# Designs tried in a protein design chat: VH-VL binders against Mucin-5B (MUC5B). Part 4

Target 1, 171 residues: Mucin-5B (MUC5B), of Gallus gallus (Chicken) (q98ui9r863to1033)
Amino acid sequence: GTCTVYGNGHYMSFDGEKFDFLGDCDYILAQDFCPNNMDAGTFRIVIQNNACGKSLSICSLKITLIFESSEIRLLEGRIQEIATDPGAEKNYKVDLRGGYIVIETTQGMSFMWDQKTTVVVHVTPSFQGKVCGLCGDFDGRSRNDFTTRGQSVEMSIQEFGNSWKITSTCS

## First folded at step 10 (VH-VL)

Design x08 (from x01 with light chain Y55W)
Fold by OpenDDE, fold request of step 14:
Structure x08 (fold): chain C 171 residues (1-171), chain A 119 residues (1-119), chain B 111 residues (1-111)
Amino acid sequence: as target 1 above (171 residues)
Amino acid sequence: QVQLVQSGAEVKKPGASVKVSCKASGYTFTDYYMHWVRQAPGQGLEWVGWINPSGGGTFYAQKFRGRVTMTRDTSISTAYMELSRLRSDDTAVYYCARSKYTWYRFDHWGRGTLVTVSS
Amino acid sequence: QAVLTQPPSVSGAPGQRVTISCTGSSSNIGAYYDVYWYQQLPGTAPKLLIYGNSWRPSGVPDRFSGSKSGTSASLAITGLQAEDEADYYCQSYDSSSYGWVFGGGTQLTVL
């Protein structure tokens, strides 16, 4: 499954559901630390839109990835890795490929960012039904992709999006 | 069934050391971190530190650095917490708790070990 | 003493709704890690009650719910029962100290 974020708040879920969302805070884009995953999680991707001045247009992204033993902070082309356990082996690799920052986990998640507003998250079939966030649950049914963090299906994109909000610096 | 069986109650004098054990069963011991949390009588929970699955890495709360040592014996699926230079305010129930990652949920707890420090 | 702030006690009658607040900072509850809640029955070890801010482990009734907003979290209990009388603790991973912090605990009394 492939989830894509591009342009001014355009999203395509793992199951191909398209929607527009202009969030003004931090959101879980995709993770496998989900109630529908009986296994332990392996990744969390947090996305924050940086607006162009006072407009609603998105100029850049702030991205934080949480893995098993490390945290990666991406901002303005800067890659900052923070080990939560320095003695543990990383479950991911970081590469720079053709202007993209590419992060791949051993479990089959791949993250690609053009260092602007395009993010592509790919997960192998082993993640079917085990992920959650703005990208949906990758269960092959696009109709339930707007499942909130509270595990209800919402018709409102705003309600769905806001349910995945991580309020660190926003109101 | 996941179980964490802790050693029995201890009574120590000030200045002494205590070593509490936590034997794990029902899961792969080397896949989880072991945390230690203590609770003084009538008080709240206080995180002491963690030891990683391999036993090669530890991280202690600042309050306990220099006095606490966490170890584990993979051959018998047992984690240990040793606290030295004991004081009366170290009197507490000490719990072991497992987590998959350093920053993830404490999903199973031991029943606790009472350590009493008194003159 | 506790880094996270909880009310020392709350009370309610059977069938009522009670809420327990947990206030932290940008380095713990306000960070990108989740808030956890634990129930501690008298004379027992803490039990995981809520994970991922609002999710329930198997076996936890749906009358327990958690939420997180900003630097605060909340535990709500609906349809209060006598068996809910216990101490409740919130927990958060602190990104500044790289350690865990707990709330001071809240004693829930069922009247």
Scores: ipSAE 0.904, ipTM 0.953, lowest interface PAE 0.5, mean pLDDT 95
Fold by ESMFold2, fold request of step 14:
Structure x08 (fold): chain C 171 residues (1-171), chain A 119 residues (1-119), chain B 111 residues (1-111)
Amino acid sequence: as target 1 above (171 residues)
Amino acid sequence: QVQLVQSGAEVKKPGASVKVSCKASGYTFTDYYMHWVRQAPGQGLEWVGWINPSGGGTFYAQKFRGRVTMTRDTSISTAYMELSRLRSDDTAVYYCARSKYTWYRFDHWGRGTLVTVSS
Amino acid sequence: QAVLTQPPSVSGAPGQRVTISCTGSSSNIGAYYDVYWYQQLPGTAPKLLIYGNSWRPSGVPDRFSGSKSGTSASLAITGLQAEDEADYYCQSYDSSSYGWVFGGGTQLTVL
C-alpha cells in the first residue's frame, strides 16, 4: 500500500482515499505503533507543514522519523540522524536518488521525500491492518480509514486530522 | 510469564560501592533493554539508565555518569547495576524494568532492592 | 524538583471521576514520543497503566483513560473504587537529554 502527501495538504491514504487536511502543527502521518498490534512497532513518521512566508500555501515540510534505535530529522534538505542506541543495528537505510531522500526499513516501509512538499510512504502487504495515522490503516476498507488516535471513526476530516496531532506548540 | 528477580537488600557505608542484580525469565533476555529506576524513601521515581543486553551498550542519566556502571551476563539472563562512591542520599529502592526500545514503555518491573547507605 | 509536574495529591469518593494532570515542556511531553502512566500500590513496584498517551495494556479497566495535549497529559479515573488508592506517575522520554523523566507522583486517596 502507498500513501501520498502532496501540494497544499492533499493526501491519498494507503487504501486510496483522497482527502484534504490543512493543519499547521505536527501530525502522525503513519506508524505501526498502534494498539491492536501484537508486536512493538518499527516506525513513526511525524510531519509538519511550513507555510510560504506569510501565505497559507505550503512551501516545505519538517519531517521526523522515529525508528527502533534512531530518530531521523528532515528539514530544509538536511538529514540529521540521532541514534537512541548507537550500538544497535539500524533497521533502516538512507539514500539519495535523483533529488529524493529515500529511507527504507528492513521491515518493508519505504519513505520518499522530494525535499519540498511531496512525501510517498509505501508499506508491504505485511503491514495490512497494522498501521495508523493520517494515512489510514491499510485494511482495504475506506469506511474506517478515518480512525482517530482514540480509536473512534471520525466523520469530520478536520477532527480526524486533529486527533493525529502530536504537538500543540506549533512553529 | 515475564519475571524480573532482584537481589536482596544491601547496607553500605558512604564511599563504598553496591552491585544490584536483576535476573530475567519468561522472555528472550537480549530482545529487551533493561532500565534501572530508583526511589528514595517517601519520594518519586528517578531514572538511572539503561543497558542493551545484546552487545552490552549503556546510557546513563547525567546525574549518575561517572558513578554508575551497568553490565549483564547473557548466559544467566542477568543485568547488574553498580553505583560507586555512595552517599547517604543514594539510599533508595532500586528497580529494574524492561522496555523493547530505549524510548518505549516499561512493561515489567522487578520488586526492587533496598540499598541503605549509612555509617 | 521533578521535571514533570503533577499535583501531589488528589481525592475522590467512590464512583466519582478524578483527573491527575502532568505538565512538562516541549522537549518531553510536547515532543514526538508518547506519555506513559504507572500505578504504584503501597509497598509494590510500579505497574504500567497507560501507554501511547491513551491506550490501556491488557488487564487495565476501561475506567482508566489518558490524554495528551500540548505539553500536558492527563490521567482520568471514572467510577472510582477503593482499590484505585495508590500513587500515580507520568513518564516521558526527553529529547533534549535523551533520557527518561518522571512526574513527582500523585497520591490518590479514595474517601
Scores: ipSAE 0.728, ipTM 0.855, lowest interface PAE 1.0, mean pLDDT 88
Fold by ESMFold2, look of step 13:
Structure x08 (fold): chain C 171 residues (1-171), chain A 119 residues (1-119), chain B 111 residues (1-111)
Amino acid sequence: as target 1 above (171 residues)
Amino acid sequence: QVQLVQSGAEVKKPGASVKVSCKASGYTFTDYYMHWVRQAPGQGLEWVGWINPSGGGTFYAQKFRGRVTMTRDTSISTAYMELSRLRSDDTAVYYCARSKYTWYRFDHWGRGTLVTVSS
Amino acid sequence: QAVLTQPPSVSGAPGQRVTISCTGSSSNIGAYYDVYWYQQLPGTAPKLLIYGNSWRPSGVPDRFSGSKSGTSASLAITGLQAEDEADYYCQSYDSSSYGWVFGGGTQLTVL
């Protein structure tokens, strides 16, 4: 399944649901640290929108990826890797392909960022029903993807999006 | 079933050292970090540090650096914590607890080892 | 700045609701890692009660719930029962020290 963030807060979920959300803080885009995942999680992706000066439009993203033994910070096209256990094997690889920064885990998550406002997250079918966040839970097409962090289905896109806010301090 | 079995209570004098053990069973010992947490009588929980049994890497809370050493023996699935230059305020129950990652939940705890430091 | 702050004690009657607060900082509760809660019954080791800020392990009753907002977290217990009398601890990873911080603990008394 493929989740895309593009333009000015436009999303397409793992299950193909399109929605618009403009948040002013940090949000969980996708992760497998979810209550419906029986295994330990392997990734968490946090995004924050950066406005264009005084405009409400989005110029760039601040992205943090939390993996098993490392935290990766992406800001202004820069990559900062911070080990939480420097002696552990990494479950991910970082690469450049064309204009994209590509980060792939051994468990089948692929993250692609154009270094501006476009993010693509792909997960293999083994993640079905194991992920959560703004990208939805990848559980099927007949149910609404707007499951909050409290595990309720929400009709308001803004309440859904705000339920995935992770910090009180933006940037 | 996951079990963490700790060594028995110890009484030590100030200035001595103590080594507490934590034997793991019911899971692959090298797949999880082992943390040590202490609790003085009537007080709260205090994190001491972790060891990664896979490579033996460690990280200690600043308060204990220079006095604590964590080791493991993978052949018997056992983690150890040694605290040196003991003081009376080191009297506590010392727990081992496991986590999948250094920053992840402690899902199983040992029953604790009481260390008493008295003159 | 250093220690997560919990009230030293709370109390409630059977059947009522209580809440236990846990206040930290931007480097711990206010960061990108989760808050965990532990229950410690008298004479026993701590037991994981809440993970992922708000989720329950199997076997934990649904009358226990957690939340996180800003630099604070909260544990709520509804339908209070006598066996809930215990000490409760919040825990957070601290990104500035790369270590763990516990709250000071809250003694819950069921009246």
Scores: ipSAE 0.719, ipTM 0.855, lowest interface PAE 1.1, mean pLDDT 88
Fold by OpenDDE, fold request of step 14:
Structure x08 (fold): chain C 171 residues (1-171), chain A 119 residues (1-119), chain B 111 residues (1-111)
Amino acid sequence: as target 1 above (171 residues)
Amino acid sequence: QVQLVQSGAEVKKPGASVKVSCKASGYTFTDYYMHWVRQAPGQGLEWVGWINPSGGGTFYAQKFRGRVTMTRDTSISTAYMELSRLRSDDTAVYYCARSKYTWYRFDHWGRGTLVTVSS
Amino acid sequence: QAVLTQPPSVSGAPGQRVTISCTGSSSNIGAYYDVYWYQQLPGTAPKLLIYGNSWRPSGVPDRFSGSKSGTSASLAITGLQAEDEADYYCQSYDSSSYGWVFGGGTQLTVL
């Protein structure tokens, strides 16, 4: 499954559901630390959306990735890796490819960011039904992709989006 | 069927050391971190530190650095916490608790070990 | 002494709704890690009650709910029952110290 964030607040879930969300705070884009995957989580992707560019469009200027034993902070072209367990082996690799920051985990999650408005998250089929966030749950049913953090299905995109908000550095 | 069985109550004098054990069963011992949390009588919970699955890495709260040592024996699925230079305010129930990652939930706890420090 | 702030005690009658607050800072509750809640019955070890800010482990009734906003978290208990009488602790991972912090605990009395 592939989740894509592009343009000015355009989203496509893992199951192919498209929606527009103009959030200007921090949000869980995708993670596998979900109720249906209680002890097998391996990643969390948090995006911080802010006004960017000359058009003042909403874009992801800061992205934080949380892994098993490390945290990666992406901001203003800087890649900062922080070990939460310095003695543990990393479950990911970082690379720069064609202007994209690419992060790949051993479990089959790949993250790509053009350092502007485009974020692509890909997960292997093993993640089906085990992920959650703005990208949905990747269960093959786009109808329930708007499941809130409280595990209710919402029809309002705003309510769905806000349910995954991490109120920390909102502008 | 996850179980964390801790050693029995200890009574120590000030200045002594105590070593509490936590034997794990019902899961893969080397897949989880082990944390230690203590609770003084009638007081709240206080995090002491963690040891990683391999036993090669530890992280202690600042308050206990230089005085606490956490170890693991994989062959018998047992974690240990040793606290030295004991003082009266170290009197507490000490719990072991597992977590999948350093920053993730404490989903199983031992029943606790009472350590009493008195002159 | 506790880094996170909880009310020392709350009370309610059976069937009522009670709320326990937990206040922290930008480095712990306000960070990108989750808040956890534990229930400690008298004379027992703590039990995980809420994880991921608002999710319940298996066996925890849906009358328990958690929420997080900014640098604060809250535990709500609806349909209060006698067996809910216990101490409740919030917990957060501090991103600055890379350690765990607990609230001071809240004693819930069922009247």
Scores: ipSAE 0.857, ipTM 0.936, lowest interface PAE 0.6, mean pLDDT 94

## First folded at step 15 (VH-VL; from x01 with light chain S95T)

Design a03
Fold by OpenDDE, look of step 15:
Structure a03 (fold): chain C 171 residues (1-171), chain A 119 residues (1-119), chain B 111 residues (1-111)
Amino acid sequence: as target 1 above (171 residues)
Amino acid sequence: QVQLVQSGAEVKKPGASVKVSCKASGYTFTDYYMHWVRQAPGQGLEWVGWINPSGGGTFYAQKFRGRVTMTRDTSISTAYMELSRLRSDDTAVYYCARSKYTWYRFDHWGRGTLVTVSS
Amino acid sequence: QAVLTQPPSVSGAPGQRVTISCTGSSSNIGAYYDVYWYQQLPGTAPKLLIYGNSYRPSGVPDRFSGSKSGTSASLAITGLQAEDEADYYCQSYDTSSYGWVFGGGTQLTVL
């Protein structure tokens, strides 16, 4: 499954559902730390749109990735890796390919960012039904891609998007 | 089923050391971090530190650095916490708890080990 | 003493809704890591009650719910039952110290 974020708030979920969402908060784009995954997760991707004002046509993204033993902060082409356990083996690799920052986990998640407005998240079939966030749950059904963090299906894109805020106080 | 079996209650004098054990079963011991949390009588929970799955890495709360040593023996799936230079305010129930990652949920706890420090 | 602030006690009658607040800072609850809640019945070890801010482990009834907002978190218990009488602790990973911090705990009394 491939989730794509492009332009100013354009999304395509893992199941191919397209929607537009403009938020100026921090959101969980995709993760496998989900109630539908009883196991421990392996990744969390947070997209930060605070620099993408609703009035701005060009969005500057800040992205934070949480992995098993590390946190990666991406901002303005800078890659900052923070180890939560320096002695642990990383479950990811970081590459620069053709202007893209590419991060791949051993479990089959790949993250690509053009360092502008395009983000591509790919997950192997093993993640089917085990992911959640703005990208959906990758269960093959686009109808439920707007499942909120509270596990309700919303018809409102705004409600759906807002449910994946890191902090609910942000508006 | 996951079980964390801790050693029995200890009574120590001030200045002494105590070593509490936590034997794990029902899961792959080397896949999880082991944390230690203590609770003084009638008080709240206080995180002491963690030891990583390999046993090669530890991280202690600043309050306990220099006095606490965490180890683990993979061959018998047992984690240890040793606290030295004991004082009366170290009197507490000490819990071991597992987590998959350093920053993730404590999903299983031992029943606790009471350590009493008194003159 | 605790880094996270909880009310020392809350009470409610059976069937009522109670909430327990947990106030932290930008380095813990306000960070990108989750808040966790633990239930500690009298004379027992803590038990994981909420993970991922709002998720319930198996066996935890849906009467328990968690939320995170800004630098604060909240545990809500609906349909309060006698067996809910316990101490409740919030927990957060602090990114400034790279360690865990707990709330001071809240004693819930069922009237």
Scores: ipSAE 0.856, ipTM 0.935, lowest interface PAE 0.6, mean pLDDT 94
Fold by ESMFold2, look of step 16:
Structure a03 (fold): chain C 171 residues (1-171), chain A 119 residues (1-119), chain B 111 residues (1-111)
Amino acid sequence: as target 1 above (171 residues)
Amino acid sequence: QVQLVQSGAEVKKPGASVKVSCKASGYTFTDYYMHWVRQAPGQGLEWVGWINPSGGGTFYAQKFRGRVTMTRDTSISTAYMELSRLRSDDTAVYYCARSKYTWYRFDHWGRGTLVTVSS
Amino acid sequence: QAVLTQPPSVSGAPGQRVTISCTGSSSNIGAYYDVYWYQQLPGTAPKLLIYGNSYRPSGVPDRFSGSKSGTSASLAITGLQAEDEADYYCQSYDTSSYGWVFGGGTQLTVL
């Protein structure tokens, strides 16, 4: 499944659900460290929007990826890798392909960032039902089902997005 | 069933060294980090450091660097912590605990090894 | 003393709710790693009580709950029982040192 973030907080989830969400906190975009999972996860992707000056438009992203033995920080086109165990074999690789930063794990997560506001996260089918975050849970349920069960689409989307806030030191 | 079995209590004089062992069973020893945590009598928990048994890499809390050495023997699934130049405030129960990643939960603990340092 | 600050003691009557606070900084509780809680019964090793800020391992009653907000975390115990009398520790990964920090511990007394 494929999750895309683009433009001013536009999202397409792993299950094809399209929604808009603008928050200025730090949010879990996707991870496999999900509730009640007895297995240890392999990745966590945290995203924060950076506004264009004082506007609500988004000019850039701050992204933190947490892997088994490393933390990767992406800001303003810069890559900072911090090893939590420098001697461990990394479960990921970092590459540049046509102006995109590409990060892939051995477990089948692929992350691509245009160094601006476009992010694509792909996970292999083995992740079905094992992921959570703004990208959804990859459980095969369509957007039509969520629309009929929520409050208004706008209120439901804002509540959903804020439920994935990982920090509360923001406005 | 994961088990961490630690060596018996030790009594040492100031200036000596102590080596505590932690034998693991019920899982693949090299797949998990081993941490050491100490607790002085009536006091709280203090993290000492970790060892990665697969390669032997270590990382120690700043307070213990230069005095602690962590090793392992993968043939008997055993981790060791050696603390040198002991002083009376090193008197504590020393626990081993495992985690999947250096930054992940300690899901299993040994019963602890009391180390007493007295003149 | 401890990098994470907990009240030294807390008490409650059976059936009541108590909370235990854990205050840290932006480099530990306020970072992107999880907060953990451990219960230590007298004379025993610590036992994992809460992981992932708010998740319970199998076998931990749902009257235990955890939360994290800003640079602080909280453990709540509802329906307090005599068996809950123990020491409780919060734990966080500290991104300034990339090591572990514990709270100083909270002794819970059931009255």
Scores: ipSAE 0.784, ipTM 0.884, lowest interface PAE 0.8, mean pLDDT 88

## First folded at step 16 (VH-VL; from b01 with light chain A31S)

Design b03
Fold by OpenDDE, look of step 17:
Structure b03 (fold): chain C 171 residues (1-171), chain A 119 residues (1-119), chain B 111 residues (1-111)
Amino acid sequence: as target 1 above (171 residues)
Amino acid sequence: QVQLVQSGAEVKKPGASVKVSCKASGYTFTDYYMHWVRQAPGQGLEWVGWINPNSGGTFYAQKFRGRVTMTRDTSISTAYMELSRLRSDDTAVYYCARSKYTWYRFDHWGRGTLVTVSS
Amino acid sequence: QAVLTQPPSVSGAPGQRVTISCTGSSSNIGSYYDVYWYQQLPGTAPKLLIYGNSYRPSGVPDRFSGSKSGTSASLAITGLQAEDEADYYCQSYDTSSYGWVFGGGTQLTVL
């Protein structure tokens, strides 16, 4: 499954559902720390839109990736890797390919960012039904891709999007 | 079933050292971090540090650095916490607790080991 | 050095709703890591009550709920029962020190 974020708040879920969302907080884009997979979680991707000045247009993204023993902060062209356990084996690798920052986990998640507004998250079939966030659950049914953090299906994109705030309200 | 069995109560004098053990069972010992948390009588919980049983790596709270040593014996799935230069204010129940990651939930706890430091 | 602030005590009658606040800083509760709650019954070890800010482990009734807003978290207990009388602790991972921080604990009394 492939989830794509591009342009001014355009999203395509793992199951191919398209929606537009312009949030002003930090949001869980995709993770496998989901209610049905909490014991086997391996990654969390958090995104924040950087607006162009006072406009609602998105100029860049602030991205934080949380892994088993490390955290990666992506901001303003800076890659900051923070090891929560320096002695632990990392479950990911970082690479630069064709202007993209590429991060791949050993479990089959791949993250690509053009260092602007385009993010591509790919997960292997082993993640089917085990992921959640703005990208959906990758269960092959686009109809339930707007499942909130509280496990309800919302028809409002704003309510769906806001449910995936890293905090209930913006700090 | 996951179990964390801790050693028995200890009574120590100031300046002495104490070594508490925590034997894990019901899961792969090296797949989880072991944390130590203490609680003085009538007080709150205080995080001491963690050990990675797989690598042996440790990380201690600033307050305990230089005085605490965490070790493990993977052959018997046992974690150890040694606290030296004991003071009266080290009197507490010491808990071991496991977590999948350094930043993740403490999903199982030992029953605690009372360490009393008195003259 | 980071601290989480909880009220030292709260009380409620059976059937009522009570809330326990947990206030931190941008380096702990404000981080991208989750807040956890633990229940400690008298004379027992702490038990995981809430993880992932709002998720309940198996066996925890749905009358317990957690939320996180900004640099604050809250534990809510509805339909308060006598067996809920315990100490409750919030916990957060501090990204400045890379260690865990507990709140001071809240003693819940059921009247």
Scores: ipSAE 0.748, ipTM 0.904, lowest interface PAE 0.7, mean pLDDT 93
Fold by ESMFold2, look of step 17:
Order: sequence, then C-alpha cells, then structure tokens
Structure b03 (fold): chain C 171 residues (1-171), chain A 119 residues (1-119), chain B 111 residues (1-111)
Amino acid sequence: as target 1 above (171 residues)
Amino acid sequence: QVQLVQSGAEVKKPGASVKVSCKASGYTFTDYYMHWVRQAPGQGLEWVGWINPNSGGTFYAQKFRGRVTMTRDTSISTAYMELSRLRSDDTAVYYCARSKYTWYRFDHWGRGTLVTVSS
Amino acid sequence: QAVLTQPPSVSGAPGQRVTISCTGSSSNIGSYYDVYWYQQLPGTAPKLLIYGNSYRPSGVPDRFSGSKSGTSASLAITGLQAEDEADYYCQSYDTSSYGWVFGGGTQLTVL
C-alpha cells in the first residue's frame, strides 16, 4: 500500500482515500506502533508543514522518522541521524534516487521525499491492518460506508487529522 | 513465558561494591534491552541505565556514570549491574526490566533485589 | 524531586472515577516519543499499565485509560475497585538526555 502527501495538505491514504488536511501542528503521518499489533512497531513518521509566511500555503516540510535504534530528522533538505543506540545494527538505509531522499527499512517500509512538499510512504502487504496515522490503517474498508445513509453520524476530516496531532507542537 | 529472576538481597558497608544479577528465560535474551531501575524505601522509581545484550553496549543515567557498570553473559542469558563506592542513599530495591528498544515500554520486570548499605 | 510531576496521592470510593496527572516538559512528555504508565501493587514490582500514551496491554481492563496533551499526560480509572489500590508511575523518554524519566508516583487509596 502507498500513501502520498503532496501540494498544500493533500493526501492519498494507504487505502486510496483522498482528503485535504491543513494542520498547524506536527502529526503522525504513518506508524506501526498502533494498538492491537502483536509485535513491537518498527517505524514512526512525524510530519509538520512549514507555511509560506502568513498565507498558510505549504513551502516545505519538517519530517522526523523514529526507527528501532535511530531518529532521523529531515529539514530543508538536510538529514540528521541521531543514534539512540550507536552500537546497534541499523534497520534502515538512506540513499538518493533521482532527487528523492529514500529511506527503506528491513521490514518493508519505503519512504521517499522530494525535499520539498511531496512524500510517498510505501509499505509491503505484511503491514495490512498494522499501521495507523494520517495515512490510515490499510485495512481495505470501503469509503462508501460513510455515505450509506443520509443521516449517518460521521467524523470530519478535521477531527480525524486532529486525532493524530502532537499537541506539544501547537500554538 | 517470560521470566526475569534476580539474585538475592545484599547487605553492604559504605564504600563497597554490589553486583546484582538478572537471569532471563522464555525469550531470546539478545533481542531485548535490559534496563535497571531502583526504588529507595518509600520512594519512587529511578532509572539507572540499559545494556544491549547483543552488542554489550551500555548507556547510564548521568547520576550513576562513573559508579555503575552493566554487563551480561549471553551463554546463561544473564544481565548484571555493579554499583561501586556505595553510600547509604544507595539503599534500594534494584529491578531489572526489558524493552524492545531503548525508548520503548518496559513490558516485564524482575521481582527486585534489595541492597542495604549500612555502617 | 522527580523530573515528571505527579500528585503524591489521590483517593476515591468504589465505582467512582479518579484521574492522575503527570506534568513534564517539551523534551520528555512533549516529545514525539510515547508516555507509559505502570501500576505497582504493594510489595510487588511495577507492571505495565498503559503504553503508546493511551493503549492497554492484554489483560488490562478498559476502565484504565491514558491521554497526553502538550507537556502533560493523564491516567484515568473509572469504576474504581479495591484492587486498584496501588502506586502509579508515569514514564517518558527524555530527548535532552536520551534516557528515561519517571514521575514521583501517586498513591491511590480506595475508600
């Protein structure tokens, strides 16, 4: 499954659902540190949109990836790797492909960033039902369930997005 | 099932050293970090540090650097914590606890080892 | 003085709700790493109660819930029962030291 972030807060989830969300905080884009996982997770991706001045248009991204023994910080095309255990074997590799920063884990997560506003996260089928975040849970649920009846209660996109915010970064 | 079995209580004089053991069973010993946490009588929990049993790498809380040494013997799935130059305020129950990552939950704990430091 | 601040004690009657606060800073509770809670019954080792800020391990009743906002975390216990009488500790990974910090603990008394 593939999740894409592009332009000014546009998303396509792992299940192919398109939505727009323009948040002012840091958010969990995707992770496998979710409830009901039997195994420990292997990655967490946090994203923050950097606005263009006062327009609230997105100019750049701040991205933090948390892996088994390292934290990777991406800002303004710079890569900072911080080892939480420098002696441990890394579960990821970093390289460049056609102007993209590509980070791949041994467990089958691939992260690609154009160093601007485009992010692509791909997970292998082994992650089905085991991920959560703005990219959704990769469970294959029908998008039409939210429109089956005209008076159904449903969660707004803003409420969904805010459920993944890291509130310490707001204000 | 996962078990962490710790060595028995110790009584030491100030200035001595103590070495506490934690024997693991029910899982692959080298796949999890081992942490040490102490609790003085009537007080809260205080993290001492961790060891990676696979590499032998360690990381200690600032307060204990220079006095604590953590080691392991992978052939018997046992972690050790040695605290030197003991003082009376080192009197505590010392727990071992495991985590998958250095920053992840402590999902299993030993029953603790009481170390008493008295003149 | 613990790095994370918890009330020293709380109490409640059976069936009622109690809440235990845990206040830290941007380098620990306010970081991108999770908050954890542990229950310590009298005379026993701590036991994991909440992980991932709000998730329950298998075997922990759903009347225990956790949350995190800003630089504070909270543990709520509804339907209070006598066996809930214990000490409760919050725990956070501190990115200024790359080590662990605990709250000072909260003694819960069931009246």
Scores: ipSAE 0.805, ipTM 0.896, lowest interface PAE 0.7, mean pLDDT 88

